# VHH binders against q9xw16: the designs that were tried, part 133

Target 1, 132 residues: q9xw16
Amino acid sequence: MSGWNAYIDTMTAAAPSIKRCAIVGAADGSVWARTEADNVFKASEEELKTFVALFNDVTQVPAKGADIEGVHYVVPRTEESLIFGKKENTGFFAVKTKSAVLIAVYEGPNEVAAQVRKAVESMQTYLNNAGY
Key: E = the ipSAE of ESMFold2; O = the ipSAE of OpenDDE; V2 = 0.75 times the mean of E and O plus 0.25 times the DockQ between their complexes.

## First folded at step 9 (VHH)

Design z20 (framework vhh_6fv0_2)
Fold by ESMFold2-Fast, scan of step 9:
Structure z20 (fold): chain B 132 residues (1-132), chain A 119 residues (1-119)
Amino acid sequence: as target 1 above (132 residues)
Amino acid sequence: QVQLQESGGGLVQPGGSLRLSCAASGFTFDNYYMYWVRQAPEKGLEWVSTISSSGSRTYYKDSVKGRFTVSRDNAKNTLYLQMNSLKPEDAAQYYCAAEEHDTGWPDYRGQGTQVTVSS
């Protein structure tokens, strides 16, 4: 398979509570890699294009929230290059690198979410250092 | 042991104002993102506002933007929510909440203070 699938495998191994994840192009939301089969990441191309555009000004995101896989998430705060949200017992972390956006959807309490954040940020650092 | 105690709720007429306070103890208050969340009867818990540990960043739910202002006094371990131009849909139990795990959602909340909006 493409080399990008190895990064999906690395993230899911580091945080098993990730239910679905993807690596998409920062410019257009094009899918480079995603979880498949029973864990397929189901966002449409149009939804991903809209989502990655949120990184143009993350400070505006909390007022309206964000949509991933047709699910509306509340985004109570953002950080530079980080959008993260909650919907009941589910949540997501999305981080931007130079050329990619990593999105991980998880289920579980805040302690679980902390492990997911660590895995996603570790991959963000790796890809930035690799020039992506 | 994180403790959060809200006050300042009450009955107000539409268009009125209330100022909520939250007294925090049992943790290093100035290291925590703080939140206001609310719950109306028969509805789920709803995020209202977020303030960074220093107070330099604030965020608001779209429907309260321009009407509500969150602030904090780290020397007094106190969080505030100034609510202006109150509407019937703002009636709810209001909770202050603290984020420990950097997950974008609070880990602790107080017992709440009731806000009613009625003429």
Scores: ipSAE 0.813, ipTM 0.906, lowest interface PAE 0.7, mean pLDDT 92

Design z21 (framework vhh_6fv0_2)
Fold by ESMFold2-Fast, scan of step 9:
Structure z21 (fold): chain B 132 residues (1-132), chain A 119 residues (1-119)
Amino acid sequence: as target 1 above (132 residues)
Amino acid sequence: QVQLQESGGGLVQPGGSLRLSCAASGFTFDDYYMYWVRQAPEKGLEWVSTISSSGSRTYYKDSVKGRFTVSRDNAKNTLYLQMNSLKPEDAAQYYCATEEHDTGWPDYRGQGTQVTVSS
């Protein structure tokens, strides 16, 4: 049995352009696992609590954008259980499962972003199927 | 393949209105989210508005909400932006745009139409 860090490792192996990522509780934003050391995910508990609350109504997010690690991202659209945004060459994908929110921050062009989205959504599907 | 052609820009006084149009070709327009983005001199591209493929969902940058309305006519492959109560800060080159990848930021945009707000 692996801990939640094994899922972080799986996502980063699938999309090497992911710079930092975390798995947090959907109810409160509590960190279950995150990248550490040179790639430490730096969001505060208060920021994460605010961020996961955005999933209560994703349609309200584009007007104001989203903040992750003190960086403000423009969010031109959202999908059911998906918030994603851009700031210049940096972006993120965040997906909600039954119990968790997966957040992946990446750098690169749109083709790189597509690879990151695929990795994050694959993990979302896996965790939902596992009952998380 | 993807072609986008904007029109309708011009010079207006503060408080004025303009309606921008975008003629799309080379892709199945009805299947794609469409975007309006703008760029003022010496600034980066700024997202303004999004409309879903059916037109059922629209999103706006907070500063234009209530003043701008995005719409589309899928039978005519045309995207629109109605701009009311224009402010000097709205002056920019306006581009319609769409995305090749499903990443929420457009890969393709037209050559743009210039909007100038001055008295």
Scores: ipSAE 0.767, ipTM 0.884, lowest interface PAE 0.7, mean pLDDT 90

Design z22 (framework vhh_6fv0_2)
Fold by ESMFold2-Fast, scan of step 9:
Order: structure tokens, then sequence, then C-alpha cells
Structure z22 (fold): chain B 132 residues (1-132), chain A 119 residues (1-119)
């Protein structure tokens, strides 16, 4: 019951304001691990396939926003391997590694969001250094 | 202390144009992404446009793309929004904004400038 789920546990421990998260394949959006039970990440694999394709050109994302778990998020800017957005008190950070996309959905004010960003980017660095 | 001061709002007819300005002080202006956000009566705050610290990248809400142009003059610490082909739906209080926490969301705003579009 270890493997990719251990990385989910590491991220949620580092930033408790993460409500749901997942690690998915960068090429196809296939789910490698996600939060379960009361915090189940509810995005369909079809939605995730569409979402990971956004990393092919992140500069096009702000005009249209991004959809995760059927929720439409406003994305005011992107970075080369980072898509992040907000809808009222809810937001997300998604980062691309060599082989994976990490998605973390959080709730709370912008001070909380900064902690979530740090946790997700730390995991991105770790996985890239591990060859993923 | 960070200060953002908007100007240039007013009353315009549908199809008209306005140019908004934002004078920034109290921070290193050329280190920050800058934003325009708006709030229409009885509606929530809405993101409109983004410009990178150097001005090399701009982003727009889909409904204003092609009609609005964001620009900046880093030597003058000033942000601009050129608004053309204004529609009644564009009527709102317009705010100049920056991020406080590097989260991609503009959470520090000025006092705003009112834009009214009416025949």
Amino acid sequence: as target 1 above (132 residues)
Amino acid sequence: QVQLQESGGGLVQPGGSLRLSCAASGFTFDDYYMYWVRQAPEKGLEWVSTISSSGSRTYYKDSVKGRFTVSRDNAKNTLYLQMNSLKPEDAAQYYCAKEEHDTGWPDYRGQGTQVTVSS
C-alpha cells in the first residue's frame, strides 16, 4: 500500500490545506495515485487527458481557464511547467515533471495557497531528480 | 508601503474607447506581474488581463481579447489598459492589482476607477 500513494501522503502532510490531490501520467492523464475516501479526487480520466494536454502550450490557458473535477477555474497566468487557478475560496496548483503531472486542490486564503504551491513544487523537484 | 492609484475611468457610449492608467509606488514595479481586475454591480471580482514584469507576455480574459490591450512603462512605474469597442457588459469598477503571495491570483488592489457604458 506504498508506492505513488506515499507521495500523496507526503504532499498532504506538508500542506494540510490540500483537500484533494492526484499524480497522473503526463502523456495521457492516467491516474497513478490520488486521495481516496472522504477526500476522493473526482476528476474523470477523460477530463484529466484534456487537462494534461494544456501543458503542451501553457500560454493558451489563461484565455480559457481550466477544468478540474467539473469545476471551472480562472487562470490569470501560467509558468513553463505550472498551471494554477482560482475559483472563489478554492484553488489548484498543477506542475509537470518529466513523466507526471501533480494536481493539488486546496481551500483557503492566499497565505494558504502559498504553502500549497511550495509543497507541490518541492515534490516536482524530488520527482524530476528521481527521473520521473 | 505599496500604493496603486487608478485613473482614466468615465462614461462612454457602446463602441467607445477609454484608456486606464495605474500609478504604482512602494515596491520594485519591474519585478512583478501586474493585473487588471473588475467588479460589476452585484457581481464578484473578475480577472481581465495580466502582463509580465518585462511586458513580454500578456494574457486576456477571452471576452475582452482583441478589444483590450494591457501595457506598462517600467521607467514610469505605470500600468495601462487600452479599452476599445466597449460593451455594456464591460461596465464595472476597474482595479490595478498585484500578487502578495506568488500564487497567481491578484490579491492586492488599488481603490479603482469607475467605467460606465451607456447610451
Scores: ipSAE 0.791, ipTM 0.898, lowest interface PAE 0.7, mean pLDDT 91

Design z23 (framework vhh_6fv0_2; at its last look DockQ between E and O 0.98; V2 from the best seeds 0.84)
Fold by ESMFold2, look of step 10:
Structure z23 (fold): chain B 132 residues (1-132), chain A 119 residues (1-119)
Amino acid sequence: as target 1 above (132 residues)
Amino acid sequence: QVQLQESGGGLVQPGGSLRLSCAASGFTFDDYYMYWVRQAPEKGLEWVSTISSSGSRTYYEDSVKGRFTVSRDNAKNTLYLQMNSLKPEDAAQYYCAAEEHDTGWPDYRGQGTQVTVSS
């Protein structure tokens, strides 16, 4: 498919437990694509600007956690280009590419979370190789 | 069978120190990120600290940073939490936990050890 919507469809197909997801600009949090209709990704522009700035130093994130869609998540650890968080039975994975941040919000146990991580990291690799 | 056994809890005065231990068995301890989480009355489980499989990286929740130190001895399959400058707000059941699926959240936890802080 053309445009950024195809990447949203690819991630949700790869991990059906993803409830909502988005591709946003790494510099400013501008929305390039997101889930719509039945599962609208509802983060505000101001929230996304704050969120993508966390990638400037991921080691600082665990102390206070992270907010997406007005929901606060605990972030017990991070990796170089990955912020992931948990709240009760829900969570998120966010990965940074050269110019974008991919965000996926899911529900389910840790086995489900592992599938979501695989889906977003596969897309991260694809977009990086494509120059994004 | 994964087993995590916490010990070292007890009663301490505010400003005091306590060292928790967690003996691990039934898995290859060196391969796992390990966690401390706690639960006080009226509160859900709260994340306290994380340590990488080698011990080279540590993470702390803001309220304990600078007061608590997580460490591990992979030769003894043991996780530790050194708690200094204890506050009444730190009183809780403390749990040792292990992450298996690389999801940033633990899959297994022990039965816990009680920390009580009183004047």
Scores: ipSAE 0.723, ipTM 0.872, lowest interface PAE 0.9, mean pLDDT 92
Fold by ESMFold2-Fast, scan of step 9:
Structure z23 (fold): chain B 132 residues (1-132), chain A 119 residues (1-119)
Amino acid sequence: as target 1 above (132 residues)
Amino acid sequence: QVQLQESGGGLVQPGGSLRLSCAASGFTFDDYYMYWVRQAPEKGLEWVSTISSSGSRTYYEDSVKGRFTVSRDNAKNTLYLQMNSLKPEDAAQYYCAAEEHDTGWPDYRGQGTQVTVSS
């Protein structure tokens, strides 16, 4: 624990539709903080290392999609420092900061997905401004 | 209200080509990411291609990359999908779709146009 759990709490309070989330190191995918217990973020170290490497060239991601928690997501588009995907009623948003990648998995229609994107991007801005 | 109307589907032999069109109305077309998605009989909805609002960025599902080309004409509010080297597995109802909420998935789609690939 590095005290990063407060940022997880802030994101989940801002968007209650987030089912699971994590903050991981951008260089290696090491977990800094994640949701626990009934909301445990279930990604292996190897999966996270592979996932954060996708930010080296986000334009290549849509052709293949992305895997999070052993689930394959379709990624129809990406933006600079943003990978986001869908699988039926489930989706995710992942944003890169200077030192971290924030990953939030949600369930619900596009209206709730929009709230999740806003929460994740607000945290991305905060962490970048804090030097992370 | 967003309205999308596809056309250009038909029957083609393997290796053939089709050009799909989508006429859009009821929204500011040049502000929206646009999509092509398809549904084969007894299968779920599959993403095919995405094009940015200006047309400067395009993305493709791996199985259609190099064979399909998405494009748009913002002056005519029209989206296109050029399909070359068609395979039997490309047979599906093809829908154009529009993204409003910036969630990476479209919010609206048309009634679709059918593409059949057989000899």
Scores: ipSAE 0.812, ipTM 0.906, lowest interface PAE 0.6, mean pLDDT 91
Fold by OpenDDE, look of step 10:
Structure z23 (fold): chain B 132 residues (1-132), chain A 119 residues (1-119)
Amino acid sequence: as target 1 above (132 residues)
Amino acid sequence: QVQLQESGGGLVQPGGSLRLSCAASGFTFDDYYMYWVRQAPEKGLEWVSTISSSGSRTYYEDSVKGRFTVSRDNAKNTLYLQMNSLKPEDAAQYYCAAEEHDTGWPDYRGQGTQVTVSS
């Protein structure tokens, strides 16, 4: 197993509401690690390429939303290295590191979403400090 | 207890304007991202606009961008939505909402105010 899978496990363990999760290259959207088995992260290469490019100008994302795994999410606001979206009782958090984008798709109310954000941002901090 | 009270809705003709207000109480208003959301008949809740705590950042759904303007007066604990060039598809119950959990989505909303657009 790739060393990156350990980071997937860390995030999913930290936030049980995460249903699917992926670590992808910030430059091209290439998948470095993802949840598998019953919780397969299903975004295509083309979709991920488009998604990671959103970080080039996050200010434009709210107007158009974001697509992950063929699902369209509204994005009511963004932060410099954070895109988060909502759809009904689901959502996602995506954070950019020096070289990667971490994506976590979750299910549940906003109360549990806060834990998801914390898990993803904690991993973001760790990877940035590690040079990734 | 968070209290949000919307006002300013009404009936307007297409191309007309309305200004919605939201009076907030029961929380530190100037610490919160505030939202406008709307719900049209037979449709789900739709995000309209977001404004940061200081008002320095604003965000709009694509269909309202250029027509709607969100603003806030933190001294008055009031949120506003200026709606210009209204279209029939803008007709909905409009809600003021507050974000508590820092998740990019509102948590509390008021009872709403009705906006109707008709010739």
Scores: ipSAE 0.877, ipTM 0.938, lowest interface PAE 0.5, mean pLDDT 95
ESMFold2 (binder alone), look of step 10: mean pLDDT 82; pTM 0.817

Design z24 (framework vhh_6fv0_2)
Fold by ESMFold2-Fast, scan of step 9:
Structure z24 (fold): chain B 132 residues (1-132), chain A 119 residues (1-119)
Amino acid sequence: as target 1 above (132 residues)
Amino acid sequence: QVQLQESGGGLVQPGGSLRLSCAASGFTFDDYYMYWVRQAPEKGLEWVSTISSSGSRTYYKDSVKGRFTVSRDNAKNTLYLQMNSLKPEDAAQYYCAAEDHDTGWPDYRGQGTQVTVSS
């Protein structure tokens, strides 16, 4: 938990428009770290299990969308290790590493979305290189 | 820069068909994911379909799956949407959109073409 909180801090420092963020286990959706206090990431354990299972076949995700923190997001496309979505002025990027899924929820226009995606993908690369 | 021009909209009866076209210019068309999005008179923009840069992958909103088919001709810089079994709920202004490479979102949109389904 304590070590993984440092990665949450790194992502939010790189992209201040990240409103809430979590690092969860890829196999089961167990929370390793999340934003807390005023920015608490609120997804239930059942929701996270469902969400990480989407990475088993990302091609099925756009038809139905994705749910995070009880919010339904439209997902217009996916990549092998990337699911991202929008709901009005709110969006998310989720990336899968060997052992983890990083989820960042942000608010704002497309310009802030670009920074959030960069922060999440940079962390994905770092964790993959670290064996996670 | 990115320019998109839609055509092919019109008035059809429920159960009818239309084929929409989008002529693209000002960018390397075959490097971009392309999208169809729509807006009904009293609603926000709604994503309808996605096609990858090569055309090898396509995605659809659940409610149009099996009725709509997106395709592209990279040699002609043209995107298509074949719409079959049209329903009153499909009536909307349809927009062609190109992805923003940094976000993956449909950011660059055309002026749109109107689809009306008479009930």
Scores: ipSAE 0.597, ipTM 0.805, lowest interface PAE 1.5, mean pLDDT 88

Design z25 (framework vhh_6fv0_2)
Fold by ESMFold2-Fast, scan of step 9:
Structure z25 (fold): chain B 132 residues (1-132), chain A 119 residues (1-119)
Amino acid sequence: as target 1 above (132 residues)
Amino acid sequence: QVQLQESGGGLVQPGGSLRLSCAASGFTFDDYYMYWVRQAPEKGLEWVSTISSSGSRTYYKDSVKGRFTVSRDNAKNTLYLQMNSLKPEDAAQYYCAAEPHDTGWPDYRGQGTQVTVSS
């Protein structure tokens, strides 16, 4: 829907190790854009509503972890607008902007994860500056 | 060359306490988030606790919260884990770990120190 798919394309081009990603509403987890077809981001809107609520107090997230696409991730730390976690060779980065949450699921070692973090944070900065 | 050396493990009875130490060298210790992870026999690695580079933020696995306290002394390049009210489920090899890529997951680990909790 709308131009939001262009931002999905920009993130996946910047970090090819991103397997699936989405841009969702910060208030309700409603999907604005997501990867589709063979790399479809499979989280339900109900799961996403629960996930975006974690940004209300990120300091509580490490104790319990986070669930995305039915997968439970260990979250060893958070930052004010950033939740990220690992499960074996997969991981995710999720960042909150004024009105959106960007979620990227990746696969690979920690050197690859650093590239994914940069791509997600660059988009976060861009969207915040654009008023989103 | 990152070096991490744990110490302070031992045998305690349920309800006992231990303090683990980790001596770090070969990197700028006060720039790094530090972690404690553990591994029980025939089980995978389990994250236990995190401390920020300055020590201002700490995080704990739910099952150890209120019993374990992580701290650090940046002047001595040393990380600590105070473990109180130890349970049999806490028995494991404990590792000090560092996060080299700012990805929230510790890649660099020491050799570990063994914690045994039994009657």
Scores: ipSAE 0.676, ipTM 0.842, lowest interface PAE 1.0, mean pLDDT 89

Design z26 (framework vhh_6fv0_2)
Fold by ESMFold2-Fast, scan of step 9:
Structure z26 (fold): chain B 132 residues (1-132), chain A 119 residues (1-119)
Amino acid sequence: as target 1 above (132 residues)
Amino acid sequence: QVQLQESGGGLVQPGGSLRLSCAASGFTFDDYYMYWVRQAPEKGLEWVSTISSSGSRTYYKDSVKGRFTVSRDNAKNTLYLQMNSLKPEDAAQYYCAAEGHDTGWPDYRGQGTQVTVSS
């Protein structure tokens, strides 16, 4: 519940297919902001700590996949500061900035996933330029 | 009109080897991440392997790592999967697939080639 919720609102407005999202600390997975109420982001602190540690070496992630909100996602590839995965008709994009990790969970086909990726990467660029 | 045509499947004994090929056309092959995915009887689609556009990065499902090798020949628009030490659990319809929207999951898939592992 902070000014960081404005960034959550910006991402969800840019890509309405985002069902749940969060901004967490890169070092420890602490939640800075997340979607609430009917679309609450349900990851535990322990799960988020494990998840952000994956950015220490993203090349190892595809063999094992990633867990978000108790759901195991297949991660067929990664990029330097990007982990993204699929589970049937759902998926996620997670990007790392200097001090934060942005996580967006979406539902829909690949065409809408592209819009979600764009929204998350735009916010990544904004936060990096702002020193976060 | 993206087209992907798999070949090389067949019947093999446990411990045997097969090499799958995928002929790609209708798109700029060397710009795309390519994938192998499979579907066993009464199972969902399962990701097997990924190869980057240049071929410099490859990724594998944990259970096939060390046994399968993905490769590509961009001059021939062809994707390959070398499968060694085949196990009964590897029996499936194998599809090659291409990622069109830069989303980490393939948009296009071929019709598949059947791999059977039996005595």
Scores: ipSAE 0.757, ipTM 0.878, lowest interface PAE 0.8, mean pLDDT 90

Design z27 (framework vhh_6fv0_2; at its last look DockQ between E and O 0.76; V2 from the best seeds 0.76)
Fold by OpenDDE, look of step 16:
Structure z27 (fold): chain B 132 residues (1-132), chain A 119 residues (1-119)
Amino acid sequence: as target 1 above (132 residues)
Amino acid sequence: QVQLQESGGGLVQPGGSLRLSCAASGFTFDDYYMYWVRQAPEKGLEWVSTISSSGSRTYYKDSVKGRFTVSRDNAKNTLYLQMNSLKPEDAAQYYCAAEEHDTAWPDYRGQGTQVTVSS
C-alpha cells in the first residue's frame, strides 16, 4: 500500500486544488492509498464498493448522481472510464484503470477542474501502461 | 462575446408540453457539450440534461427521463428541450449553458425562460 502513496503525492502535486485523493481497487473498492492527516479521504468501504461499481455501467450514473464521502454530486455526463461530479465549488474526478479507480476530490472555481482532470488522467495513463 | 438566449417557456397545465430553445452565439457551439439547468424558487441551480457536441449522447436527470428530450441543431447554433408530461415540480427558470474548463460545471447561461406548471 505504501508504494501507492507516491502516486497520491504525484496527483496532489500536479493539481493543488485536489483536497483529497484515493486509489482504490476497481473490483471491490478496497483502499490502496489515500490522502491522510488533515486531508484524509473519508469515504467508507461500503461507499467505495458502490462507487467503483458505477463503472460497470457509466451511462446510468448521470441519472442518479454519485456519492463520495457522504456528499452527493451531480454527474452531468460520463465517459467510458471517467466519472466526474460537481457540487457548488467542489467536485470530483474518478478514472478507471485496468485494476484501479483513481478518485480526486477538489475544491475551487471551475477553472481548476481542467488541472485536476489532467492530473488524474495522466496518472491513469501511467498506471495503465504499467499494467495496473 | 458568449451569448445564450433561452425561449419557449410559459404557463401550462399539468400534463402539458413545452419546447424550449436556446440560441447560442459568440463561441464555437458545435465544440461544446450543452446543458439544461433549472432553478425553482428558493432552490439552487439544478441539472436537467446534457447533450454532447455532436448530439450523439444525451443524459438526463432521473426525474425527467422519459418526459424530456434534449436535442441540438449545430447548423443553427440552437439547443432544444422538449418537455412533455410536465409536472408542478418542473416549474422553474430554465437556462442553457455550455460546459466549461473540461467538464466543469457550466457558468455561461442566458437570462433563462420561465416554465410554470399549474392547474
Scores: ipSAE 0.859, ipTM 0.927, lowest interface PAE 0.5, mean pLDDT 94
Fold by ESMFold2-Fast, scan of step 9:
Structure z27 (fold): chain B 132 residues (1-132), chain A 119 residues (1-119)
Amino acid sequence: as target 1 above (132 residues)
Amino acid sequence: QVQLQESGGGLVQPGGSLRLSCAASGFTFDDYYMYWVRQAPEKGLEWVSTISSSGSRTYYKDSVKGRFTVSRDNAKNTLYLQMNSLKPEDAAQYYCAAEEHDTAWPDYRGQGTQVTVSS
């Protein structure tokens, strides 16, 4: 398997409240690495292709929200290269790099979500600096 | 510490208008994203609108887009929601809310102001 699984492990170690995560291609949503077993990331290729296309204009996302693993999330705002949202006690952070999109689904209150955001953005910075 | 006080709710006929206000205190208002969320009887909390700290960016739930306008006056520490063309499905308790942790969801809410839309 590729070394991309090591980055999944790094993010999960930095923020244990991440329940599922994946690294996918920014152009097509192809899966490079994902969590498996009891916490398998369940998004289909069709869903991921639709999801990564949202980064073409993040300002359009809040009106309609976003779907990940068949779950509809409310996205009250976006930032440059960041889509994030909530559904009750569940939430996600998705960040775009030059060639990848990192998606992390978590459970917990806003305090926990802040820790997850930090882990995902740290990895985004690392991958961008590495040319990905 | 953070205090949010909503006002301006009331009873209005379908097609009518209301302007909600939210007085904020206990935090640096102009550093925070602010939100309007609502809860209809027997339903969960629903996000309605977002405004950036400077007011330069606004976002709306699809069903209120074009009818509702969020704005803020940072000199007065006040958030507003102008609601036009009100529909029965807009009837709800409306809450002003503030985001602290940059998580796309507010950490603080006021006590709310009731909006009723009835003929």
Scores: ipSAE 0.766, ipTM 0.884, lowest interface PAE 0.8, mean pLDDT 90
Fold by ESMFold2, look of step 16:
Structure z27 (fold): chain B 132 residues (1-132), chain A 119 residues (1-119)
Amino acid sequence: as target 1 above (132 residues)
Amino acid sequence: QVQLQESGGGLVQPGGSLRLSCAASGFTFDDYYMYWVRQAPEKGLEWVSTISSSGSRTYYKDSVKGRFTVSRDNAKNTLYLQMNSLKPEDAAQYYCAAEEHDTAWPDYRGQGTQVTVSS
């Protein structure tokens, strides 16, 4: 597809509890696509550059947590290509592909979070298989 | 029928040490990520430490790193937290907790054990 916005639509359709999401470049945090209009993903370019660099060593992330959209999240653990964020009843999942980082912000309990994880990882797999 | 029972809390002076234990039953303990979380009387739950199912990976919030050590004995279904150099800000109810949904947040917790730090 010629527009990255279709991938945003696919993730939000797969997990309607996603409130905001984005696809950003893994090297520099540049925004390839994001939710817009009444649910704009509002992270700055500077914040996103800092955020994607966390994937250079995910084991260091839990000590200090992570910031997205000016919100600080606790990160109780990570996996090789996955950073989890929790704040009260909200959270995020971020996954790295070959070229990109997918970020999804959600609200809800652990059962809802599990559905968001599945949607984001399905897109991760799809983009990796497509060479991204 | 998950059961988590914390013990080892108590009163200690600043700079002192405590060792918390958590006895687990009703699930296959060595399949689960385990957590220590804490709560001061009128505050939300605060994540303290995480340990992987095998015990090979440990994670700590920055303010306890180097002072607290999480460990587990899978043969005894027991989780531990060694707490050294305790500060007044560490005073809280400490909970042992287990993760089921793979979302990096625990689904079950025990009743807790109280840690009080004062002179």
Scores: ipSAE 0.658, ipTM 0.846, lowest interface PAE 1.2, mean pLDDT 91
ESMFold2 (binder alone), look of step 16: mean pLDDT 81; pTM 0.814

